# Designs tried in a protein design chat: VH-VL binders against StAR-related lipid transfer protein 5 (STARD5). Part 1

Scores and structures below are computed, not measured.

Target 1, 213 residues: StAR-related lipid transfer protein 5 (STARD5), of Bos taurus (Bovine) (a1a4m6)
Amino acid sequence: MDLATAAQVSEAVAEKMLQYRRDKSGWKICREGNGVSVSWRPSVEFPGNLYKGEGIVNGTPEQVWDCVKPLAGTLRAQWDENVNSFEIIESLTDTLLFSRTTTPSAVMKLISPRDFVDLILVRTYEDGTISSNAANVEHPSCPPNPAYVRGFNHPCGCFCEPLPGEPNKTSLVTFFQTDLSGYLPQSVVDSFFPRSMAGFYANLEKAVKKFFG
Structure headers, positions and changes below count from the first letter of each chain, unless a header shows other numbers; antibody chains aren't numbered by Kabat.
F, E and O stand for the ipSAE by ESMFold2-Fast, ESMFold2 and OpenDDE, each averaged over both directions (binder to target, target to binder). V2 = 0.75 x the mean of E and O + 0.25 x the DockQ between their complexes.
[cut] marks letters that were taken out.
Atom coordinates printed by the task and the answers are left out, and those that the model quotes come from them; centres of patches stay.

## First folded at step 3 (VH-VL; framework fv_tocilizumab)

Design a03 (from t08 with heavy chain T102L)
Fold by ESMFold2-Fast, scan of step 3:
Structure a03 (fold): chain C 213 residues (1-213), chain A 119 residues (1-119), chain B 107 residues (1-107)
Amino acid sequence: as target 1 above (213 residues)
Amino acid sequence: QVQLQESGPGLVRPSQTLSLTCTVSGYSISSGYSWSWVRQPPGRGLEWIGYIYYSGSTTYNPSLKSRVTMLRDTSKNQFSLRLSSVTAADTAVYYCARLEVLTVYFDYWGQGSLVTVSS
Amino acid sequence: DIQMTQSPSSLSASVGDRVTITCRASQDISSYLNWYQQKPGKAPKLLIYAASSLQSGVPSRFSGSGSGTDFTFTISSLQPEDIATYYCQQSYSTPYTFGQGTKVEIK
């Protein structure tokens, strides 16, 4: 993909992410506890769901971003049990790149390892919010690999938002919109994301303390 | 129902500027998509000219870039093509088209407007 | 620029026949390929996007396949209304480019 096409794709993804963040309607809470809420609504992008996680993390926006940014060579793969690796396929700019993510098997091996090829845009907003904005793309260097089931991320990412008056705290809003592909029982899919997202926040809290505390 | 309709002079003199407007109905051009021009010389194939993203940024075919300008008028829900220094080689049917950005395809097209470059 | 070559340039077939058109890209474009139908005097109409996805409202007799550099478009049972020129188009990199077209005629 050339820079012009990739820039256009990533800008559209970032705009969808802002719409998800601003739109308060249609969300149904599916998990709540320990200061974290996970909600969902039917996706308009694919036959599945858009999940939203919300919680406050004890760390600055920069510290939280360093733990959650979905980039190769970062802290994320060290603590996130839902990720095995991140690989940079190609960087178009300092904030726009093609990435391949691999995930481990899950749910007692009922969900086999997946890989995902995404275009990722990192944005910083005027209020100090840092966001990742990602969606599936194809790249000639990463055709389907028989060792993995190719999954597809529809517009997804996060917002690491400053919390006014509390500079050592971050409001983290995450959006997961993933087609796991393959022939999985719907009950397994429906239970996987709420559990994974709640676990993500709990593990993130521990990771920020471990790396920056 | 989304509809696109080209308008503008059907005859342009060599060395002059070709100017076409695309009027869009059923969707606001400032709400999404890229808005594109594609041309087809008589009896030949299709050539992409360029697009204007709904935010106003433009991308042009390098073969035409020095002569092409695309603009939008959101109050009239229109976008326009200007092609300067025309020659007989610019004689073609000009189509406006909507480009879906994430999957990258042209889903709605105008009916086309024939522009003849002749003295 | 990425060059798109279609084969054949024209064909003639009977109603009910299976028609196959191929398209080759000068470099790997993954699955960023679209197919359009253009009837005489009309604008192109999108039939297939992303190499194999059928556009809403398009009859199921039209299909696409392939990835990388080699792509195929198929009409499983040719109908009289299918007489047209068909174009492939790569959407991997600007400038977006089209094949030269395949003219489909009915006997």
Scores: ipSAE 0.786, ipTM 0.901, lowest interface PAE 1.1, mean pLDDT 92

Design a04 (from t08 with heavy chain T102W)
Fold by ESMFold2-Fast, scan of step 3:
Structure a04 (fold): chain C 213 residues (1-213), chain A 119 residues (1-119), chain B 107 residues (1-107)
Amino acid sequence: as target 1 above (213 residues)
Amino acid sequence: QVQLQESGPGLVRPSQTLSLTCTVSGYSISSGYSWSWVRQPPGRGLEWIGYIYYSGSTTYNPSLKSRVTMLRDTSKNQFSLRLSSVTAADTAVYYCARLEVWTVYFDYWGQGSLVTVSS
Amino acid sequence: DIQMTQSPSSLSASVGDRVTITCRASQDISSYLNWYQQKPGKAPKLLIYAASSLQSGVPSRFSGSGSGTDFTFTISSLQPEDIATYYCQQSYSTPYTFGQGTKVEIK
């Protein structure tokens, strides 16, 4: 994919992420506790669900971003149980790149390892919010690999938002819209994401303290 | 449903500027997609000219870039093509088309407008 | 620029025949390949996108396959209304480029 084509796709992803962030309608809470809320609504992108996680993390926006950014060579793979690795396939700009993510087996090996190939755009907004904006793409260097089930991320990412008057706290809003592919029982899929998102926030809180506390 | 329609002069003199307008109905050009021009010389194949993204940014075929300008008129739901310094080689049917930005394909096309470059 | 080469340039077949057209890209384009049908005097019509995805409203006798540099378009049972020129198009990199076209005629 050339820069012009990739910029077009990534701008559309970022606009859709802002729409998810602004739209308060249709969200159904499926899990809450310890200051974290996980909600869902039916996806308009694929036959599945769009999940939203919301919580306040004790760390600056930059510290939280350093822990959550879905990029190779970062802290994310060190603490996130849902990720094995991130690999940069190709960087088009400092903020626009192609990435491959691998995930471990899950749910007592009922979900076999997946890989994902995504175009990722990093945005910084005027209010200091840092955002990742990603969606699945194909790349010649990463055809389907028999060792993994190829999964597909529909528009997904996060917003690391500063809190006015509380510089050491961050509002983290995450969106997951993942087609795991394969033929999985719907009950396994429906239970996986709420549990994984709640665990993500709990583990992130520990990670920020470990790396920046 | 979405519909595209080209309009503009069918005859242009050599060295002048070719100007075409595409009128879109059924979808707002400022709400998404890239809005494109593709041409086809008589009896020959298809050549992509360029697109204007819904935000207003443009990308042009390098072979034509020095001569091409694309503009939007969002109040009329139209986008236009200007091709300067035309020669007989620019004689073609000109199509406007909508480019789906995620998977990258042309899903809706105008009927085409024949432009002949002749003295 | 990425060059797209179609084979054959023309073919003649009977109603009910299986028709195959191939398209080769000068470099790896993954699955970023589309197929269009163009009838005389008409605009191109999208049939297949992303190498193998059938456009809504298009008959199931049309299919596409392939990835990388080599792609195939198939009409499983040729109908009289399928007489047209077919074009492949790469959408991997600008400038987007088309094959030279394959003219499909009835015997």
Scores: ipSAE 0.678, ipTM 0.869, lowest interface PAE 1.7, mean pLDDT 92

Design a05 (from t08 with heavy chain T102M)
Fold by ESMFold2-Fast, scan of step 3:
Structure a05 (fold): chain C 213 residues (1-213), chain A 119 residues (1-119), chain B 107 residues (1-107)
Amino acid sequence: as target 1 above (213 residues)
Amino acid sequence: QVQLQESGPGLVRPSQTLSLTCTVSGYSISSGYSWSWVRQPPGRGLEWIGYIYYSGSTTYNPSLKSRVTMLRDTSKNQFSLRLSSVTAADTAVYYCARLEVMTVYFDYWGQGSLVTVSS
Amino acid sequence: DIQMTQSPSSLSASVGDRVTITCRASQDISSYLNWYQQKPGKAPKLLIYAASSLQSGVPSRFSGSGSGTDFTFTISSLQPEDIATYYCQQSYSTPYTFGQGTKVEIK
């Protein structure tokens, strides 16, 4: 894609992320504990669900962002058990890039390894919030690879939000809207994401402490 | 439901500015999509002119960029095309069209307005 | 600019025939290709987007395939109302460009 086409796609994705963040309606809690809640609602983008994770992480927004940013050469792949690798395919700007992510097999090998090709926009808002905004795209350098099932991220990302009066704490809100592709029973998919998101927050808390605490 | 309709003068003199308006019904132009102009000279193929994103950002075909301006009037639910310094080569049917941004395709089109550039 | 070349420029076929049109891009555009139908005196109508996705309300006899540089559009059983010029269009990079068109006529 050229910059103009990619900028339009990424701005639309960022707007959807803000809409998901602001819209309090229709969310059904599916998992709750240890200060983390995971909720879902039916996706309007594909025949599946939009998942939302919310929790407070003990770290500054910058520290949390350094751990969660879905970019090659960062801390994320070192601690996140749901990710094997991130690869930068092409950078259009300092904050807009094409990325390929690979994931390991999951649920006792019922979910085989996936790869994902995404356009990612990083935004910093005036209040100090840092966000990732991503959605699937095609790129000539990354056609389907038989070693992986190609999955598709519908608009997804996160918000690392400062907490007023608590500079060493971050409100982390995450949105996942993933089409895993292939034939998978809906019950496997429905159990996978809530567990994976809760585990993500628990492992993130440990990672921030390890790398910055 | 969603309809686009072009309006404006069908005859423009050489060196003048071609001005067209697209009126949209059934969807607010400030709520999403990119709003586009595409032209077709008589008996020839289609040429994309440019778009205005629902937030106001514009992208123009480099071959026309120095002569093209697109504006939106959200209160009237309209967007417009101005093409300056016209010549006979600008004689064409001008279509307005809605561009779906995520998958990038033109899904709704106006009926087209013929603009003849002649003395 | 990305150049789009269609083949053939025109064809004549009988009702019920399978019609195939091809489109070639001057560079790899992945699946960012759309197909439009244009009847005389009318605006183009979207039939296929993202190389192979059928637009809502479009008859299932229309289909698309391909990726990269080579794309195919098929009408599985030509109907009289399908007489039109068909255009491919790349949406990978601005300026968005169209093929030269293929005229489909009934013999």
Scores: ipSAE 0.781, ipTM 0.904, lowest interface PAE 1.2, mean pLDDT 93

Design a06 (from t08 with heavy chain T102R)
Fold by ESMFold2-Fast, scan of step 3:
Structure a06 (fold): chain C 213 residues (1-213), chain A 119 residues (1-119), chain B 107 residues (1-107)
Amino acid sequence: as target 1 above (213 residues)
Amino acid sequence: QVQLQESGPGLVRPSQTLSLTCTVSGYSISSGYSWSWVRQPPGRGLEWIGYIYYSGSTTYNPSLKSRVTMLRDTSKNQFSLRLSSVTAADTAVYYCARLEVRTVYFDYWGQGSLVTVSS
Amino acid sequence: DIQMTQSPSSLSASVGDRVTITCRASQDISSYLNWYQQKPGKAPKLLIYAASSLQSGVPSRFSGSGSGTDFTFTISSLQPEDIATYYCQQSYSTPYTFGQGTKVEIK
């Protein structure tokens, strides 16, 4: 994919992410505790759900972003139990890139390892918010690999937002919209994402403290 | 080449404050990494004391936190350890070490400074 | 705190032997485990980080494996200069903790 096409596609994904963040209606809370709330609504992108996580993380926006960013130098794979590896396949700009992420087996090996190939755009907003905006894409360097089940991310990512008057705290709003592919019982899928998203926030809190506290 | 070197008194009396300085060459302590202290009592294993991040924030081992202070002197490219209210149990070789923060490992160590706590 | 237990506490082997040391964490630490070599009178030296990554400049006869709670460190062909105490260390959470050490000696 050329730069103009990638820019067009990624800008559409970023616009959908802003819509998800702005739209307060239709969200059903499925998990709540420890300052983190996870909610969902039916996806219009695929026959599954869009999940939203919201929480305050004790760390500056820069520290939190270094733990979650989908860019060179990320700390993500060092702490995130859902990420086995993160690889930049090709960088079109310093904020627009193709990546491949692998995940370990999950739920007592009922969910076998997945790989995901995504186009990612990083945006910085005037209020200091930094967002990652990703969606699945095909890349010639990443054909299906028989060691993995190819999964598909529909518009997903996060908003890493400063809190007015609290420079050592960050509001992190995360969106998961993942087609795990393969045949999986619906009950396994429905229980996996709320648990993994809550775990993501708990592990991120520990990671920020570990790397920066 | 990065080098770390400990300095400070080798003998401290019980109830006093142990003070050690680590001088770093080949890398600016304010440019990255975390700068750590690890100790080893004679014939025993290693115990992590704490670190000071390149920004100045500190994290201390909870078992020692009430007695530990770490500071930086960026103009001299040094960081220091102060351990108050020492007892014979604090007798150890004290190492300073650089902590790589992305993958989290100690890659460069000072030679170690033996501090004996005795009357 | 996360407790790290090494076995054996000491071993004797001949030059050319395969030496294996194990390390167990009291809880899941993923792959946040490092291995250090310490020779008498010297500071520890990093050999392996992230459970299996060989530090630059370290001989390829040293290797690490494992994840979760069980980890293994191997010297494929013991050399005289490998006589030392070896320590595992978890870097999953503070306080960082070390195993009690394994002393490796030549027969």
Scores: ipSAE 0.000, ipTM 0.425, lowest interface PAE 18.5, mean pLDDT 88

Design a07 (from t08 with heavy chain T102K)
Fold by ESMFold2-Fast, scan of step 3:
Structure a07 (fold): chain C 213 residues (1-213), chain A 119 residues (1-119), chain B 107 residues (1-107)
Amino acid sequence: as target 1 above (213 residues)
Amino acid sequence: QVQLQESGPGLVRPSQTLSLTCTVSGYSISSGYSWSWVRQPPGRGLEWIGYIYYSGSTTYNPSLKSRVTMLRDTSKNQFSLRLSSVTAADTAVYYCARLEVKTVYFDYWGQGSLVTVSS
Amino acid sequence: DIQMTQSPSSLSASVGDRVTITCRASQDISSYLNWYQQKPGKAPKLLIYAASSLQSGVPSRFSGSGSGTDFTFTISSLQPEDIATYYCQQSYSTPYTFGQGTKVEIK
C-alpha cells in the first residue's frame, strides 16, 4: 500500500477513535478500582465488544506515551504482559507505519498465542494530547503463520491527555476492539478484556515509575 | 555486562526430575527480555526448550511441554528449569540464554551445564 | 514445526578462502533467521540476526543474506579462529528450531 492510500485509511480510523472518545452514550461499566474504570458497549465493527479504559497515570503525557506507544524499540514490550513483541514491518512516515504484534498465551493457556498486523497512525493534537490509532490490514511480508492464531484489531488505540494544572499527570483513555479469532468460549473472551485492561493500567503505573521515576 | 550462569546437579537418575538454575547478573530478569533454556545432546545439535517472559508467562517446546516447568525468583535474579520423568535421551549440555523479544535472537548464553541421566 | 536444513554438513577450506553455508526453511520465515558460531566445549555465540544484521563486536568478514526460505552465511576470508560449527536458527515462530549445523575445518 502506497503512502496516499495508507494515509486515507488511517485518517478514517483516527476519526472513529475521536468519535469513541467524544460519545458518552451506551457505555456499561464492567470493572472499577484503584482509580481505573473499564466499560464496554457492543461493537458495530464485528460481533463482539468495544472496551474503554480510563485512568490517571502519574507521569507526563510524553513519559506515558513512551511506555504505551506501539512502536519499534519501545518500552511497551518490556513491561506489558499482554504483548510478547512489537515489530515494525514498514515505516511510511515518522507517524504512519505497519506493525506486527505477537501475544503470549493467556488465561491458563485457554487463549493461545495470537499475532496481529496493523496500520498505525500517531497523532498529536493542539492541546498536547498524543494518540495511537490502529486497525488491522494485510501485508505481503506477514501472511498467516500456523504457530499463531491471526487476530484482528478493529479501530483501537489510546489518548494520552494532559491534565490542566497538573503537568506530571496524564489522563489515559484506551480503546480495545479485538477479534481474537479461533474457537474460544464467549465467557472466556468476556472476562479476559476487563481483567487485562485493569492490569494494564496497574502495570503501566509501575513502568512509568521504573523508567522515569 | 550481562552474564548468565547455570547451576544444579550433573547426574540425575532415570524417572527423576532434572532441576537447573540460571543466575543472571548485570540485568534484572523482571525488567525485560525472555529467559530461555536450550539443550545440546553430546555430538548433536541445539534444541530450544522454552522461555519465561520477564512477567512470568511461559512458552514451551511442544515436544517437551508435558514435562517442562520454568519458574523465576526475582529476589535472587534467577530462573529455573524442571524437566520431569527423565531418560537417557535427556542427557545433554543445558544452556540458559537471554532472548531479545522484538527482533528475536539469543544474545547472551551461560557456559552450559552437562547433565547425565544414568542409573 | 519449521524444519531448518543446512548445507553442507561439513566443509574443509584454506585460510583466506571465502566460505559459504546455506540454510533452508520448510516454510516462509521472512527475515527471522539468526546465525551462531560454536567452538568445541563452548556456548553458541550470536554472529548474525534478522538474516543480515551483524552483532556488535563481531568481525566484518561474517555476513548473512536471504529472505523467505533460502539463506546464506558467508565468511569472506577464513581465519584459523573461525574453525567451529555454525548453526542457523529460525525465530519466526515457536518452537524455535535450529539447523543441524555445519562444521568448518581447515585443510
Scores: ipSAE 0.000, ipTM 0.427, lowest interface PAE 18.4, mean pLDDT 87

Design a08 (from t08 with heavy chain T102I)
Fold by ESMFold2-Fast, scan of step 3:
Structure a08 (fold): chain C 213 residues (1-213), chain A 119 residues (1-119), chain B 107 residues (1-107)
Amino acid sequence: as target 1 above (213 residues)
Amino acid sequence: QVQLQESGPGLVRPSQTLSLTCTVSGYSISSGYSWSWVRQPPGRGLEWIGYIYYSGSTTYNPSLKSRVTMLRDTSKNQFSLRLSSVTAADTAVYYCARLEVITVYFDYWGQGSLVTVSS
Amino acid sequence: DIQMTQSPSSLSASVGDRVTITCRASQDISSYLNWYQQKPGKAPKLLIYAASSLQSGVPSRFSGSGSGTDFTFTISSLQPEDIATYYCQQSYSTPYTFGQGTKVEIK
């Protein structure tokens, strides 16, 4: 993709992410505990669900962002159980890039390893919020690989928000909207994402303490 | 139902500016998509001219970039094409079209407006 | 610019025949290829996007396949209303470019 096409795609994805964040209606809570809320709604992008995670992480916005950022120097693969590898395929700008992520097998090997090829835009907002905004794309350097089931992220990412008056805390709002592909029972898919998202927050909390505490 | 309709002069003299407007109904041009122009000289193939994203940013075909300007008028739900310094080579049917921005395809097209460049 | 080359430039077939048109990109465009139908005096109409996805409302006799540089468009059983020129178009990189077109006529 050229810069103009990629910029257009990524801006449209970022606008969808803002709509997800601002729209407080239609969310159904599916898991709650340990300061984390996971909710879902039916996706309009594919036959599946959009999941939203909300939680306060004990770490500065900079520390939290270093753990989750989809950019060079990220700590993501070192702590995230859902990420086996994260590779930047091509950077169009400092904040617009193509990535390939691989995932390990999951749910007692019922979910085979997946790979995902995404276009990612990082945006910074006036209030200091930093967001990652991603969606699936194709890239000539990353055709389907028989060792992996190609999965597809529909608009997804996070908002890493400072909390006024609490510089050592960060509000993290995360959106998962993933087509795992393959032939998976719907019950396996429906149970996987709420648990995976809650686990993401618990593991992130531990990671911030490990790397910065 | 989304509909696009071109309008503007069908005759333009060499060296003048070709000006066309696309009126959109059934969808607000400020709500999404990119709004594009594609032309077709008589008996020939299709050439993409450029688009204006719903936020106002533009991308033009490099072969035409120095002569092309695209604008939007959100109050009238219209977008326009200006092509300066025209020659006989610019004689074509001009189509406006909507570009789906994530999967990238042209899904709705106007009927086309023939512009002839002659003295 | 990415050059798109179609083959053949024209063809004549009988009603009910299987018609195949090919399109070649000068570089790898993955699956960012669309197919359009244009009838005389009319605007192009989207038939296939993303190499193989059928646009809503388009008859199932139209299909597309391929990835990378080589793409195929097929009409499984040609109908009289299918007389038209067909264009491929790459959407991988600006400027977006079209093939030269394939004119389909009935014998």
Scores: ipSAE 0.736, ipTM 0.887, lowest interface PAE 1.3, mean pLDDT 93

Design a09 (from t08 with heavy chain T102H)
Fold by ESMFold2-Fast, scan of step 3:
Structure a09 (fold): chain C 213 residues (1-213), chain A 119 residues (1-119), chain B 107 residues (1-107)
Amino acid sequence: as target 1 above (213 residues)
Amino acid sequence: QVQLQESGPGLVRPSQTLSLTCTVSGYSISSGYSWSWVRQPPGRGLEWIGYIYYSGSTTYNPSLKSRVTMLRDTSKNQFSLRLSSVTAADTAVYYCARLEVHTVYFDYWGQGSLVTVSS
Amino acid sequence: DIQMTQSPSSLSASVGDRVTITCRASQDISSYLNWYQQKPGKAPKLLIYAASSLQSGVPSRFSGSGSGTDFTFTISSLQPEDIATYYCQQSYSTPYTFGQGTKVEIK
């Protein structure tokens, strides 16, 4: 995929992410506690769900971004239990790249290790918000690998938003829209994401304190 | 407990020879059964490649016979597959498996080894 | 070569349902027909051999029947862990050949 095509695809993904953030309709709360809410709605991208996580994290937007950015050689894989590794396949620009992510087995090995190949765009907005915007792509350097079940991320990512008057706090809004693929019972999938998203926020709070506190 | 484990290079260039080894534990390959290779291209079905009988005699799928060789190393309890003149069509997960010879079924399988044929 | 044709190519059923898959051989293979289960990223697992014999350690909800050219595989009460692709395989003569597979999913 050349740069022009990748830029066009990634801009479309970023626009969908903004639509998810702005659209208040259709969200059903499935988990709430400790200042974090997880809600879902049916996905229009695949036969599954779009999940939204919302919470305040005690750290600056830059500190939170350094912990959550889905890039190789960063802090994310060190603290996030749902990620084993991030690999940069190819960097097209400083903010546009192809990435491969691997995940460990989960739910007593009912969910075997997955890998994901994504095109990722990093955006910074005028209000200081930093976002990741990702979606699955094919890349010739990353064919299917039998050690992993190939999963597919539909438009997904996060928004690290400053809070006016609170420079040491960040509003973190996350969107998960993942086809885990394989032959998983829908009940396993439906319980996995809400628990994983709530755990993500709790572990992130500890990570920001560990690396920056 | 019988266990089979594939090993060998995961990347082979077109026109070269693909070489894989299966290490067997829990049973001596010279004591019985036939020892087989089966492959599966990504997203597709299963294709039997051939077997080596515990005596050393071989039987190969006719579609692959001109390119396939199977060998035993009884001292290491291993058997191997060589597939010559590979092309992109040979990209697949390669499984070794034990074939029960009287009722004829594959009862133990290795975990599989992906071999990609590319330049 | 003996051609093996499976039907259906995929199916979706609820937990507790009876699931039936069929396999047809292009010639008489007597009872030399095996059934394997394959989960994503895993090797095939033998479930049934000699058309109707249950492999040791395999749950009794799995069964096979038939002889000659027409064979059936049945899961009497589908469980979540049964989600997989199922393959028939003739062992009557070399080259051994497999059906194209039937993907079983839960609704």
Scores: ipSAE 0.000, ipTM 0.382, lowest interface PAE 30.0, mean pLDDT 88

Design a10 (from t08 with heavy chain T102Y T103G)
Fold by ESMFold2-Fast, scan of step 3:
Structure a10 (fold): chain C 213 residues (1-213), chain A 119 residues (1-119), chain B 107 residues (1-107)
Amino acid sequence: as target 1 above (213 residues)
Amino acid sequence: QVQLQESGPGLVRPSQTLSLTCTVSGYSISSGYSWSWVRQPPGRGLEWIGYIYYSGSTTYNPSLKSRVTMLRDTSKNQFSLRLSSVTAADTAVYYCARLEVYGVYFDYWGQGSLVTVSS
Amino acid sequence: DIQMTQSPSSLSASVGDRVTITCRASQDISSYLNWYQQKPGKAPKLLIYAASSLQSGVPSRFSGSGSGTDFTFTISSLQPEDIATYYCQQSYSTPYTFGQGTKVEIK
C-alpha cells in the first residue's frame, strides 16, 4: 500500500473511532467492577460485536500511553496477557505504520494462536488525548502463516484522555472489534472479550505502578 | 440509491482547460468515500485521473498531476475536475466514480461524458 | 507505476462455456485487485473486489481468485448478456492502474 492509500484508510478508521467514542446509544453493559465498565453492541462491520471498555487508570496520559500503545519495542507485550508480540512491518510516517501482532492460545487452548496484520495510526488531539486507530490490511511481507489463524481487527484502538484537574489520572476508553476467524462457539467468544477486557484494565493498573511507580 | 452524473462542455479547444462537474445524489460527498475521475479514450482502456477524499484532500495520477485540479462543493453535493492545457490526446469519455476507501474499489460510476478536444 | 497485463486480449466462446481471463501485476499487490465489466456505451460495473469477493447483486457465475502477481477471473457458464470487455484493476498503490481489457464475444 502506498502512503496516499494508507493515509486515506487510516483517516477513515480514525473518524470511525471518534464516532464510537462520541455515540452514547446502543451500548449494553456486560461487566462492571473495580471502576471498570465493559459494554457491547452489534458490529456493523462484521457478524460479531463491538466492545467498549472504560476506566480510570492511576497514571498520567503519557505513562498510560507508554503501557498501552500497540507498537513493537514497547511495554505492552511485557504485561498484556493477550499479546505475544508486536512487529513493525513498515513505517510510512512517525505516526502511520503497518504492524503484525501475535496472540497466545486462550481458553484452555480452545482459541489457538492468532496473528493480525494492521494499519495503525497514532493521533494526538488538542485536549492532550492520545489515540491508536487500527484496522486490518494485507501486506506482501506477511501472507497467511500456517502456524497461526489469521484474525481480522475491524476499526479498533483506544483513547488515553487527560482528566481536568487530575494530572496523575487518565481516562482510558478502549474499543475491540475482532474477528477471531475459525469456527469458535459463540458462547466462547461472548465470554472471552468481556473477561479479557476487564483483566486488561486490572493488569494495566499494575503495569503502570510497576514501570512508573 | 447513490447516483453520479457528469456535466460540462463536450468540446474544448487545444490549450484550454477542460472542466467537468459530477453531481452526486443519495449520499453526501462530505460524509465519506473518495470521489474520483477515470477517463477512457475512444476504443481504448481506462486511466485513473485522481480522487478527492471526503475531507477535501486530493491525490492525482503523477502523469497528469501538473494539469489536474479537483474541488468539492459540499453545498451542491458536487465535485469537479479541471484539466489544463488540453491536447487531442485528452479526447476521452470522462467518468466520475465513488472509491470505497477500505476495500479500495470503484462501486458507483456516472454514465460518462465524452469530451472532444478539437480546433 | 504498477503495470497490469491481461490475457487474452479477446476471446470467442459459446453460451454455457467456462471462460477464464488472467491478469498479471508487475509487482506483488497482495489481494488488492478488482474486476469490472463494461458493455458498449456503458460505464464499467464492479463485479469482483479484493481478488475474490463478489459484489452484491452480481451473479454467482462470476468468480475471482489469486494473490500476489497472478489473478484469474472466471465465468462458469457464459450467458449472452455477458458479452462485454472485462478489466482488472490494482488498488494496492496510486496511481491505480487497469489492465488493457479482454473482449468477450459469443461465437
Scores: ipSAE 0.737, ipTM 0.883, lowest interface PAE 1.3, mean pLDDT 92

